# VHH binders against AP-4 complex accessory subunit RUSC1 (RUSC1), part 1

Every score and structure here is a prediction.

Target 1, 145 residues: AP-4 complex accessory subunit RUSC1 (RUSC1), of Homo sapiens (Human) (q9bvn2r522to666)
Amino acid sequence: DVGHLVLTTLCPALHALVADGLKPFRKDLITGQRRSSPWSVVEASVKPGSSTRSLGTLYSQVSRLAPLSSSRSRFHAFILGLLNTKQLELWFSSLQEDAGLLSLLYLPTGFFSLARGGCPSLSTELLLLLQPLSVLTFHLDLLFE
Structure headers, positions and changes below count from the first letter of each chain, unless a header shows other numbers; antibody chains aren't numbered by Kabat.
ipSAE, averaged over its two directions, is called F for ESMFold2-Fast, E for ESMFold2 and O for OpenDDE. V2 adds 0.75 times the mean of E and O to 0.25 times the DockQ between the complexes of E and O.
[cut] stands for letters that were removed.
Atom coordinates printed by the task and the answers are left out, and those that the model quotes come from them; centres of patches stay.

## First folded at step 1 (VHH)

Design c01 (framework vhh_8cml_1; at its last look DockQ between E and O 0.02; V2 from the best seeds 0.00; counts 0 for: pae E 16.0 > 2, placed apart)
Fold by ESMFold2-Fast, scan of step 1:
Structure c01 (fold): chain B 145 residues (1-145), chain A 124 residues (1-124)
Amino acid sequence: as target 1 above (145 residues)
Amino acid sequence: EVQLVESGGGLVQPGGSLRLSCAASGRTFSSYAMGWFRQAPGQEREFVALISWSGGSTDYSDSAKGRFTISRDNAKNTVYLQMNSLKPEDTGVYFCAARKLYSLSWTPYEYDYWGQGTQVTVSS
């Protein structure tokens, strides 16, 4: 089942990639310290800018899904939504362009920090690996398989 | 270095359709993010649509969303813009642009290569 492969292989791999080099806590001006997770990266990456409105809409939809009780399940739902709307590369690009966000969330040795600065080819390599998935269609009910 | 040539422009009545093509020559076209921009009479160049190098991500201006579709054929080194339900406000010179970075951009200044443009006129 290709949907099962996405859920059991791709989603955990992307979760691990986004978790790589994450600072365990980050300063938040309002709440003090927050625990960092891949879902918290999604939360921080969606801005009310017109250039990324589609990402904000997807985030809002996923964050309101009552059956999803964990940050991991919300992250998986967000990834499936990105695949369905063909926005995965858009989200990745938006992260890479946000120098301030990356420095806030990641250690310099993390994947996203290295991909932006020290090893730019890492981003291209990831996108090449994800290309075959761009033609696939997924339904949110895969979350419950 | 990459060279871009647009085609498919013309005169069409409101409600009509046009399909623009952008043919690219040069190495590594398939690694470039591509965009369509337009310049209306008396206006600055504005964003219309973009597509990632793989075709896995697309985005549109609010005026284009639901009416225009961007696509690409990397085997033919070509990008397309299918324009439906055209309005007089869509009149302008349409430019194809290539960005040599992996990341997407909505800003004309951030594109590296540009075509000469193709005129689209929507008139009753």
Scores: ipSAE 0.000, ipTM 0.258, lowest interface PAE 11.4, mean pLDDT 73
Fold by OpenDDE, look of step 2:
Structure c01 (fold): chain B 145 residues (1-145), chain A 124 residues (1-124)
Amino acid sequence: as target 1 above (145 residues)
Amino acid sequence: EVQLVESGGGLVQPGGSLRLSCAASGRTFSSYAMGWFRQAPGQEREFVALISWSGGSTDYSDSAKGRFTISRDNAKNTVYLQMNSLKPEDTGVYFCAARKLYSLSWTPYEYDYWGQGTQVTVSS
């Protein structure tokens, strides 16, 4: 089952990748300080009026799914949504180009920080690995567990 | 191979608007990310705007933000650049470009196909 494979292999791998070098806390205007997670990265990547409207729509959809009670489950659902819309590589590419987001959420030694700075080959390799998934057609249930 | 043909350029006064179009040949237009670049006389070609294959993601140069809008119609194999509030500094040849990879790129060298360009002149 493709969905099972995605949830047990790809999603955990991408979760770990997005978590790499993540600062434990970020500044929050409302709470003052908030624990960081891969889902926090997704949230921060979606800006009102941003040029990535489709990603915002997916974020909104995932965030409104009541059965998704954990940040991890929401992140996984977001990944499934990206696969469905063939935007997985695009999201990661956009993430890597957001210097403000990276400086805010990641340590300099994190994967994305290094990929943007001293080791651009990391970025290239990641995107090349993700690109084949964009030519596949997925119809994954976002609530698939 | 994809052929790109730009149109819509011309002479406009400061504060005016232009809409550029880029028509792509073939049936695989939806597989390409598209970008607009421009080149002023004696200067290097610079990034203006890009749009993902689906149109779901866009980005702009700092100069273009708030004034320019990139869009595409995959059914028509066309990418557009709506340019508002034009300034003399926007004068140059505008080029349409196509990229095979899904990843976004702001670098001209990473685009695979280019149009011949269309002249945009902003002058009083």
Scores: ipSAE 0.006, ipTM 0.230, lowest interface PAE 12.2, mean pLDDT 88
Fold by ESMFold2, look of step 2:
Parts: sequence; structure tokens; C-alpha cells
Structure c01 (fold): chain B 145 residues (1-145), chain A 124 residues (1-124)
Amino acid sequence: as target 1 above (145 residues)
Amino acid sequence: EVQLVESGGGLVQPGGSLRLSCAASGRTFSSYAMGWFRQAPGQEREFVALISWSGGSTDYSDSAKGRFTISRDNAKNTVYLQMNSLKPEDTGVYFCAARKLYSLSWTPYEYDYWGQGTQVTVSS
């Protein structure tokens, strides 16, 4: 039941949060627009030199799961993995501290842009809400859909 | 800077298969998004397949989807393009390209390093 609650409530909520104010990719006059997604944020966030070894390990694990059918399901699997490894707060904290990455990915009106600059209470509120999850023990199946 | 060298091109019958390889030099290869582009005679370069720095995200042109597969081996600094069910319209010079930014791009102008190209000819 805990897996069901996480997948039907927490994962969609975090997906919507990460998607808020996310820039579209640059238009290509020949091939059209590449859609940005919360999964592309995850991928950018774990680039070499910007993340801990454990976050990179989880990203690599999710990236290799062939049965996952969409970028949304990959994002959800990443969140489930963060819960299993007690890294949910760590990932969101590291993302919010990377000003260069946020400027690249988000419009100034997006949640993370506001949380870094104009409305810093958003950052503290998010992390306070996430912190209790870091002390709970989860054993969630990453392919759970 | 990065040097890119393509190989694996050649002449093939319609319906055949080829596997292209792109060997890269440079210590930061694993930081780059990579792409395969092609250029038919008299046309501009067009996007074929893209792959993220980790290999976790890929994208394909409409003409390549379902027939071509891009992959990468960061330990060997190599990107591959497996091309199946080749058609005469796939004929052209295939280029490997690297982008300093981590995000995927379909636009040739946004790629910083290019190989010299490898010829693929599908004769009918």
C-alpha cells in the first residue's frame, strides 16, 4: 500500500513540481521542438562533477531499466530509488544550490528559480516537507507502475 | 578539444544493415551529448539520432525511428549507430557530433565538434 500511495500521490506531485517553469528546448527549424521533461532535469543534475557518487549510481541504474516505457516512468523510478536510498532531500537540495543549472533549465518564474532568488521560503518549505521521508525505510520496486 | 572519427560506412542493398562507430578523443567525452547527422547530396545536414551524456535518453528523427538505434560506451569513448532496414533515401554522408552542453539538440549549429563523415550508400 505504501508503494501505491507513493506512486499515485507523491510521484505525480514531485513530477509536477519539477516541471513547473521548465524551459522548452530550443526549436529546430527542420526537426521541430524537443520536449523538456522532469527526467531531463534528473539527467542534467547528475552530470559529472555536480553530484555525489550515490546519486550517479542510482541514475545509472534507472537509465538501464529497459522495461520502463516513458520519461515519466523513469522519473517516478528515480524518485522511488531516492526513497529507498534516503537521498530524496539530498537530490532536491543539490538541485536548488546549482544556480548555473537552474538558469539553464528554468524560466525565472519557475518554482526552483523563485526558491533560489525571489522567494527563498519555498526552498525551506520543500526541504522541511521532504526531511521526514529521509528517516523512513522504503523497499520499493523501481518497476512498480 | 575533441576529435571525432567515424567508421563503418559502405555500400549496402536495400533492406540491409550497417553499424556506424564514432571514436572520440579527449578526457571529457562522458560529459557530452552526442548525435548522428546525415547529409544527402545537395541538402543540409539533418538530425538522425541523439543520445544524452549517460546514454539514458535518446531521440530519433521520424525516418530513423524503429529502424536505427544509437548507443554509447563511455569507457571506450565511442558512439554507435545501428542502422537496419536501410532504404535508398538513407544514402548520404553520416557525421558524428558532440555538444558541450548536456541538453539534447536537433540543431547542427549547436554542436561544437564534428567528424569528417562516413559515406553510406543504399543502392536500388
Scores: ipSAE 0.000, ipTM 0.179, lowest interface PAE 16.0, mean pLDDT 79
ESMFold2 (binder alone), look of step 2: mean pLDDT 82; pTM 0.832

Design c02 (framework vhh_8cml_1)
Fold by ESMFold2-Fast, scan of step 1:
Structure c02 (fold): chain B 145 residues (1-145), chain A 123 residues (1-123)
Amino acid sequence: as target 1 above (145 residues)
Amino acid sequence: EVQLVESGGGLVQPGGSLRLSCAASGFTFSRYAMGWFRQAPGQEREFVALISGSGGRTDYSDSAKGRFTISRDNAKNTVYLQMNSLKPEDTGVYFCAAKPLFYTGSLYSYDYWGQGTQVTVSS
């Protein structure tokens, strides 16, 4: 089942990539300090505005899902939503373009920092491998079945 | 060695249509995202439309949405921009550009650029 492979292989792999080199805490003017997670990267990457409106809508939908109590399950739901709406490549590219956000969230040795600076081919290779998945459609209810 | 060659520009009346083409050579076309940009006299280049290597994803500027359609034919190494309901403010030089990563907005992320084709929408 392609849905099972996405949940058991792709989503954990993307979670690991996003978690790689992530600073343990970041500045949060509301709470002071906040523990970093891949879901917190999603939250920080969603800009209020028309240029990323579709990403903001997906974030809002996932953040309101009451059965998803963990940051990990919310991250997996967001990835499924990106695949379903063909926006995974756009989200990754938007992260790579935001130097200020990456320097805030990541150590220089993290995957996203290296992909932007030291090893630019890493992001190109990953996105090319993910491109065929943009034609697939997944249901968020795969998380509950 | 790498070439992007635009064609299809010209003079049209407001409300008219044009189809721009961009023929690519010298690189693996299906591995590259293709974009259209435009530049009016005295202004910076602005993003118009982008299509992923597979054609499975497209993005448009707000001014292009509903009027313009980007498409590609990987067997012919060609990307197209169908422009409908043209307005005088659409006047400018239209450029095609190629990049391995799918972005919008950043001119500096594009590897290759064409020479441009002039589009003029008469009053």
Scores: ipSAE 0.000, ipTM 0.112, lowest interface PAE 16.9, mean pLDDT 72

Design c03 (framework vhh_8cml_1)
Fold by ESMFold2-Fast, scan of step 1:
Structure c03 (fold): chain B 145 residues (1-145), chain A 125 residues (1-125)
Amino acid sequence: as target 1 above (145 residues)
Amino acid sequence: EVQLVESGGGLVQPGGSLRLSCAASGRTFSSYAMGWFRQAPGQEREFVALISRSGGSTDYSDSAKGRFTISRDNAKNTVYLQMNSLKPEDTGVYFCAAGRYLLSTYTSPYEYDYWGQGTQVTVSS
């Protein structure tokens, strides 16, 4: 089942990639410390603008879904939404282009930091690998099973 | 690791008050932010209140603002919820929860590491 394969292979792989080199904690007024996760990267990456309005809409839709109550399940739902709307490459490239956001969220040795500066061929290779995914179709219903 | 035990629940008339307590076991209590959640029959577990590790910052749900006060005593490893002006809509099982590293989505139950078993609050005439 393609949906099962995506959930057991692709989504965990993308989660691990986005988690690589994440600074583990950030300053927060209420808790004094705020845990970083791939979902917090999604939160930080959605920007106002005509070219990124759809990313903000998807983020809002996923964050409002009551059955999705963990950061991991929300991250997976966001990835499925990106695949269904054919926006995975757009999100990935916009994240890669935001030097300020990446330096705030990631250690210099993380995948995203290396892809931007130390080893830019990594981002090109990953984007080429992601292109075939634009022809796949997925449903959020997979997350409820 | 921390274990949580709630107490202070009961039956009260509308307009009454209750003080809930949550006692934590272990030496790591002061490293956790503490929250209160409630669940009515057939409903989802919903956020009520949060207090920071030091007690210097708090947050409340819209329904709790102005009526409920969360506080903590780190020397006694206890968190409290003072509930005033209780309404029938406040009826439910109240749970305390501990989260060491919370995200901005701390109103979600899944951000918390440890949970108590709950104490029943019934507001009825």
Scores: ipSAE 0.000, ipTM 0.162, lowest interface PAE 14.8, mean pLDDT 73

Design c04 (framework vhh_8cml_1)
Fold by ESMFold2-Fast, scan of step 1:
Structure c04 (fold): chain B 145 residues (1-145), chain A 122 residues (1-122)
Amino acid sequence: as target 1 above (145 residues)
Amino acid sequence: EVQLVESGGGLVQPGGSLRLSCAASGFTFSSYAMGWFRQAPGQEREFVALISYSGGSTDYSDSAKGRFTISRDNAKNTVYLQMNSLKPEDTGVYFCARGLKYSPFLSEYDYWGQGTQVTVSS
C-alpha cells in the first residue's frame, strides 16, 4: 500500500539524501559536541516566519511525541507530517535557500551543497518530482518503530 | 455533527476491572486515531491511552501500562478501554477524544466526549 511504500522506500531515501555529505559532528554550546543526523538538520532548518511558520508547528508536534525515541523515527514522522500537510516542497526549498546552514552542516560534495552551487538543476528536478506527493493523503500508523 | 459518547463507568473495589466504551458518530471513524483521557478530582486532565486509526499501534501513560488495554472496532465505530487491577488513584472522569485524521501526530485531539465517571473505593 502507499503507506508501506512511503515507510520502506521514500522515507529511507529522503533520510539518505539528507545524510549525504553531513559532517559527522558539530559544536554544541550546551554539550560541547553533538553528532550530526538528519533530525539535527530538521532542527536547524526550522525557521519561524510567514513562509515557514507551519514548519515550526510540525517540528514542535514531532518533538513533543512521547513514543518517538530515536532521531530516525522523529525524522520519518516529520517527513510524513510534511506529506500529510503538503509541506515537503516548502521544507526542501527552505533548506536549499539557507547557504549558511548548509555550509555549517555539509561537506562540499554533499547533495545539498552540490544542488545549491554546482548543480542547481538537481534541486529543481527534485522539487518537480516531489510536487505530486503534496496532493496525496497518507494513511500511516507511525508512532511505533 | 461529531459526537463521542462514553459508557461503562461505575464503582469498583480496588483490584477490580471495568470496560469503557466510546460510541462515535458524525465522521469516518476508521480514518482517525482515538484516545482516552481522565480527570481526577482536583487535578488537570491527563492522557491515558491512544490507538491509531487502523488499530495497529497503541500507546499508554506510565500509570496505565500493563493494566489497561485500548482497542477499537471500526465496523461498530467504537473505541474501548479495558481497565484491570484498578487502584483508588484511577478514580476520575474518563473522556474519549478524537485524534488527527491519518496523521502521525496522535498526541493532538480536536473533539471530546462528555465523560464517564469511574470510582475505585472500598
Scores: ipSAE 0.000, ipTM 0.116, lowest interface PAE 15.8, mean pLDDT 70

Design c05 (framework vhh_8cml_1)
Fold by ESMFold2-Fast, scan of step 1:
Order: C-alpha cells, then structure tokens, then sequence
Structure c05 (fold): chain B 145 residues (1-145), chain A 124 residues (1-124)
C-alpha cells in the first residue's frame, strides 16, 4: 500500500529532514518568541513574496482541517497534498531559493542550509529521487485511512 | 511531561557575572535543543541563546553575542548560561525552554515546556 509507505516512511523522513538544524525558537518582532517546527517552516514558506500562489492555496486548505490538532499532523497532510497536486518539487525548490528565509529558520549546519550553499548536489539528488512520486496520485483523506 | 527548574539568578553590579543553570526532569533531553529566553518588566519574552542536542551548535541574540555562553551537560540533563559583562538592560526573568517538536511523533508540538524563571537584576 503506497499510502501506508508514505505515512510510515516518506512523511517521517521529510519531517526529520525539514527539522534538521531548525532553530527551536524564532524571534518575532511583533509577537515576541514563537516555537519553531516543520509546520512553521511551511507557514513561513507560503507567505507573499517567498512562495507561489498554488502553494498558498494548499496551505490554506490544510490549515482549515479541523481534525488536525498538531503541527506534525498538519505537516503530514501538507506533504500528502503536495504529492496529490504534484507540487513537492516546487515547494522544495522554493525553499532552496529563499536565502533569507533559510538563514532565519535554520542553523548553518542544517540540511536545507547545506543543500542551498555548501552542497548543492544534495538538493538535486533528493529531487531526482522524489521525481517518480510526482506521477502517483494521493488524496488528503489518505491520512484518515 | 517534562519539568524545567532554573537557578543561579540574583543581584549583581554592572560588569559582573552570573551562571544560570536549568535542570530537566521527567524525560531525557539529551536529544533535544535547549534555549534561554528573558523577559524584562512590561516587555515581551525575547530570545537569548540556544544549544543543539549534541552541544555542537549554538546561537545567540545580538545583545548576548560575545558576552554570554550557553553550554550543556547531557549526562545531568542540565543546560547553563554563563553571563559576563552584565549591563542594566540585561535585567529580567530568565527562562529555560526545551524544543521537543523535532522528536514528538504525532504529538502537540505547540506545547511550551518552560521553567518558572529565575530573576536577574543588574544595578548598583
């Protein structure tokens, strides 16, 4: 079951990857301190000026799902949505292009910081490995199956 | 599920030093990032310093760079903040916090694990 493999292997692996080197708290000049998580990376990545409209639409859909009570479950739902809409590569690439956002969210030793600056082949190889998944279809309700 | 207890605060003269400690209990913190925050009277909580799970990476606020050093002892589940060249503007309640979101499968990573704080006062 492809859905089972996505939930038990891919989603945890991507969560760990996005969490690697993530600063535990961000300074917010308006509201003070905010806890960082992979979901907060998604939130920051879809703000106007750093993301595409289609990614913002998916974020809005996931953020309105009442059954999702944790940022981890929201992150998994977002990944499933990216797979369903074939936008996983687009989202990953948009993160890699935003130097300012990555320096705000990540320590220099994190995967995303290294993939953008120190080891660009790392990003290319990951995207190549994920390419076959873009031809498969997934639904948000797969999370509840 | 995890409890944090700060200690080491007090009254100190400008230019003095203090070492704050944060003892963790309940769950092992050797795999989690730890941070220090402070809150001055009438102001919002601000970031001071953080240290990765291994101690291999640290980060500091602009106000703390060059004066403060964060460290940890994973065998004792304790994090420290060495504060040198203290200034009156460093006055506030200092809080220890644990980042559990990275390792909590399916849990509420919006949970704030904070200590009760320790008062630091820098004045003559």
Amino acid sequence: as target 1 above (145 residues)
Amino acid sequence: EVQLVESGGGLVQPGGSLRLSCAASGRTFSDYAMGWFRQAPGQEREFVALISWSGGSTDYSDSAKGRFTISRDNAKNTVYLQMNSLKPEDTGVYFCAADLSYYEWGSEDEYDYWGQGTQVTVSS
Scores: ipSAE 0.000, ipTM 0.145, lowest interface PAE 12.8, mean pLDDT 69

Design c06 (framework vhh_8cml_1)
Fold by ESMFold2-Fast, scan of step 1:
Structure c06 (fold): chain B 145 residues (1-145), chain A 124 residues (1-124)
Amino acid sequence: as target 1 above (145 residues)
Amino acid sequence: EVQLVESGGGLVQPGGSLRLSCAASGFTFSSYDMGWFRQAPGQEREFVALISGSGGSTDYSDSAKGRFTISRDNAKNTVYLQMNSLKPEDTGVYFCAAETLWYGSYDSTEYDYWGQGTQVTVSS
């Protein structure tokens, strides 16, 4: 089923894409994650002043889900939310336009850095591949299967 | 069926060495980052070391740096932890764990698969 494909194929693939070239040690906090994660990219991308209102609303909804304790689970919930609200392309485009955020989070060899600067066609090709997914409907409860 | 099976644990005196192995089956081993975690009685499970799927990147907890070395042999579907200069505080059950397509997770909740663990005791 679609839920199975999203959790076993799409979400891991998107997680890997977002993790590609992340600066591996960004924080030296006593009580926080010591490494950058795909969820930390989501957090940074939806901060007030760095995201659209609709993306910020989705982030807030996912952050309030008590059963999701891991960064990985929250990232998967956010992806499912983007698919359900048809905002996946909007979120990727928002990341690609924020050169300051990308330079803060990613090494120059990362997918998002290359797509923004050296190889802009990479982001266009990705967005074209994701367009068919915008017609599908998903629910956050698929996370609990 | 995914399985992770640890071996190599035992009793050793302070200052001694042990080499732990974790044999993996049921998944594409080279596509998974591998980590070692440990848990002492009455304590939370803590991060020890990790290695990327290709073996090109490693990271260690502060307590493990300089004493422990993580390595892997993708042809044998095995990850290793070489532990030198062992201390009584290293006593615990050591677990290997696998996670998909990620670098540097210190959080045990991020890992997809776990072994049953192997006991390491450092005592005279």
Scores: ipSAE 0.000, ipTM 0.169, lowest interface PAE 12.5, mean pLDDT 71

Design c07 (framework vhh_8cml_1)
Fold by ESMFold2-Fast, scan of step 1:
Structure c07 (fold): chain B 145 residues (1-145), chain A 124 residues (1-124)
Amino acid sequence: as target 1 above (145 residues)
Amino acid sequence: EVQLVESGGGLVQPGGSLRLSCAASGFTFSYYAMGWFRQAPGQEREFVALISSSGGSTDYSDSAKGRFTISRDNAKNTVYLQMNSLKPEDTGVYFCAAPSLRDLFTKPSAYDYWGQGTQVTVSS
């Protein structure tokens, strides 16, 4: 059951990758500070724009699945949706191109910061590794952990 | 193995009420949004109602708004559809379904897991 392994290993691995070097708190105009999570990276990355329209639709659908669900489970559902719609590479590329967003969200030693600046080969290698997944279709499955 | 089992269908007069139940097993029910769809003879499946995984958000087709209420009990792994003010046009097989993120949640193509359906007949 390859799909089960992907959900139980790939999704948690991508969560850890997105969490790497993430600043623990962000400034919020109303509350002063907000705790960061991989789901907050997704939220920040899908703001309205011509290249991110489909990502915004996916974000909206995942948000409707679980208003009280954990950020982790929403992130896993978003990743599965990216895989099914063949948008995982596009989302990663979009993040890598947004220097302002990355500097807001990440420490310089985080994976995404290093992949954009100090070690650009990391981004290329990751995207090449993910390319074969574009021919696969994954379903929502029994384990999100 | 994912299973969805619908119940509560039957014959009812116009203006009557029915409560449909869908018992889910084989997956972490509380993580999934759940939808109800219906299909009349010779027609395609159409969206009826959607509920978020926690029950905090719901959505309805135009024909269901104001008459139907979707709810869920995560402790019992069950989703419900309370149907009031039933009309002959509501006649059809009602299906419970758990979505994938393949398409919009108002489209049957978004759903991986389907029950066998329960028949609802509204006639005098």
Scores: ipSAE 0.000, ipTM 0.172, lowest interface PAE 12.2, mean pLDDT 72

Design c08 (framework vhh_8cml_1)
Fold by ESMFold2-Fast, scan of step 1:
Structure c08 (fold): chain B 145 residues (1-145), chain A 121 residues (1-121)
Amino acid sequence: as target 1 above (145 residues)
Amino acid sequence: EVQLVESGGGLVQPGGSLRLSCAASGRTFSEYAMGWFRQAPGQEREFVALISYSGDSTDYSDSAKGRFTISRDNAKNTVYLQMNSLKPEDTGVYFCAADYGLPWYEDYDYWGQGTQVTVSS
């Protein structure tokens, strides 16, 4: 079952990758600070006015799914949606190309910072690993757990 | 975009009062909710008060309830924090923050350097 493999292998791996080197806290009205998460990276990457309208539409859809109560489950749903629309590579490339966003969100030792600068082969190798997914057809339920 | 400048802090005795102001510039002030936060030396930043874009709803931390009042003047692009019955534990740097109010903008940015409030006996 491809869906099961995606949920148990790909989604946790991408979550860990996006979480690597994230600056630990952001501002929050209730606590004065909020711990950063991979979902907060998705939010920052799809702001209104972005050139990637389709990614913004998917983000909006996932944000409105009431059964998804955690940032982790929302992140997983977003990845499932990217696979369904064949946009995972596009989202990753857009994130990698935004130097300002990366410097805002990540420490210099994080995967995305290193892939852009110190270790450029990391970016190339990740894109090569993701490329086979573009030839697969996915029909994943965004609420799939 | 929007910039925020805090003012009104100072040194005051316990039981005294201060009124803090946060002046906004840039896009329309009336489009977003406003909040006050504070940070004491060696402590984490904490929430103090919040006011909706229209001014119809407010929220306060437990330590601020009954003593502090948040208000806004959309014609002057300013939000205020009236602080009464000040205690030494209210000492800290007070920051103003703005929120756009969309579900995908849960985080708030602090602009400006804050204003120092010191309550000393």
Scores: ipSAE 0.000, ipTM 0.098, lowest interface PAE 14.9, mean pLDDT 71

Design c09 (framework vhh_8cml_1)
Fold by ESMFold2-Fast, scan of step 1:
Structure c09 (fold): chain B 145 residues (1-145), chain A 120 residues (1-120)
Amino acid sequence: as target 1 above (145 residues)
Amino acid sequence: EVQLVESGGGLVQPGGSLRLSCAASGFTFSSYAMGWFRQAPGQEREFVALISWSGGSTDYSDSAKGRFTISRDNAKNTVYLQMNSLKPEDTGVYFCAKLRGYLPYGMDYWGQGTQVTVSS
């Protein structure tokens, strides 16, 4: 069952990839500091008014799912939504193009920083490895397993 | 315990050359990709160069392409950075780093660094 494999391997792997090199805190206008997580990267990447309107819609849908109480669960739901809507490459590319956002969120040693500036082959290879998954259909109910 | 020790830094004139070395211990060196990073005062660490476990593949930052060459000697557990046509903008502390696993998911282990100064 591919659903089980996605939950037990792909989603944790992508969570670890997005967490890689993530600064532990970012500046916040209310508290002065905010602890970072992979879900906070999603939040920052899909802000209102961006050119990625479809990603904003998916973020809003996931944010309204009452049973998902943790940032990890919401991140997994967002990834499943990206796979189901064929938007994983769009999200990755949009994140890679936003130099200001990446500098705010990541140390230079993180995967996303390396893929953008130092190792462009990393982003191309990752996207090529993920392309076969775009032909599969994933459902949000897989998260309740 | 993983240890990385950089050496070879120094003061050099613009247009000059330096060769940095990084001696590695505490892990199976030939199984991991290695990289070089640099940091100027008040700045975050910047990627410079990367080399695969076998030495068969390399990657460079745009500022390093054509001027720097990364290489490794798996028999000596050492990675090198040959820097040619040095510019004042290359000034900084240079760090070597070990990748976390067999895939390049960031850098887990750092050396203490070696200072490179390009100035007259």
Scores: ipSAE 0.000, ipTM 0.117, lowest interface PAE 17.3, mean pLDDT 70

Design c10 (framework vhh_8cml_1)
Fold by ESMFold2-Fast, scan of step 1:
Structure c10 (fold): chain B 145 residues (1-145), chain A 123 residues (1-123)
Amino acid sequence: as target 1 above (145 residues)
Amino acid sequence: EVQLVESGGGLVQPGGSLRLSCAASGFTFSNYAMGWFRQAPGQEREFVALISGSGGSTDYSDSAKGRFTISRDNAKNTVYLQMNSLKPEDTGVYFCAAYKSGWLLSPREYDYWGQGTQVTVSS
């Protein structure tokens, strides 16, 4: 079952990758009930512009799903939605191109900082690994357990 | 249609106080963080204060901390900025803004903006 492989291997792996080198709260951010997490990276990466409108629509859909009670479950639902819409590669590329956002969110030793700066081949290698997932057809339930 | 309308600006002397209000309509107010920004003559727009959708969390610029208090009344769809110990440097047009996506304080990423209200601190 492809769905089980995505939930048990891909989603945790992508969560760990996005969490790598993530900074704690900054003094200019609202700390409140929420802490720095991969879901906060998704929130920061989504722009309402025409080139990323589909990502904004997916973010809105996931953020309104009442059964999702944690940032982790919202992040996983977002990944499932990216697979369904063939947008996973686009999302990583969009995040990687935003130097200002990456320097705001990540330590210099984080994967995304290294991929943009000291080790640009990491970005190319990741996108090549993700490319086949963007052409496969998925119909995953965003609330899949 | 979405609308944010500021009020409460005016002319005050140094050391005085003002309370700004921003009335919101056309969206689910409690789902948005609300911010106050200001723009002084010849300067760029700068962050002043921010309050979460629930009102449980607030943040302030270094210049506002200890002097200004942001609050909101979700039943009235209104956000407030209480400004005490005003200085000439506080002179500017004050804007309220609504922000849904994430935790960034950049003015460019706010979803909705009011037209602004003028605050002048002069002797």
Scores: ipSAE 0.000, ipTM 0.122, lowest interface PAE 14.8, mean pLDDT 73

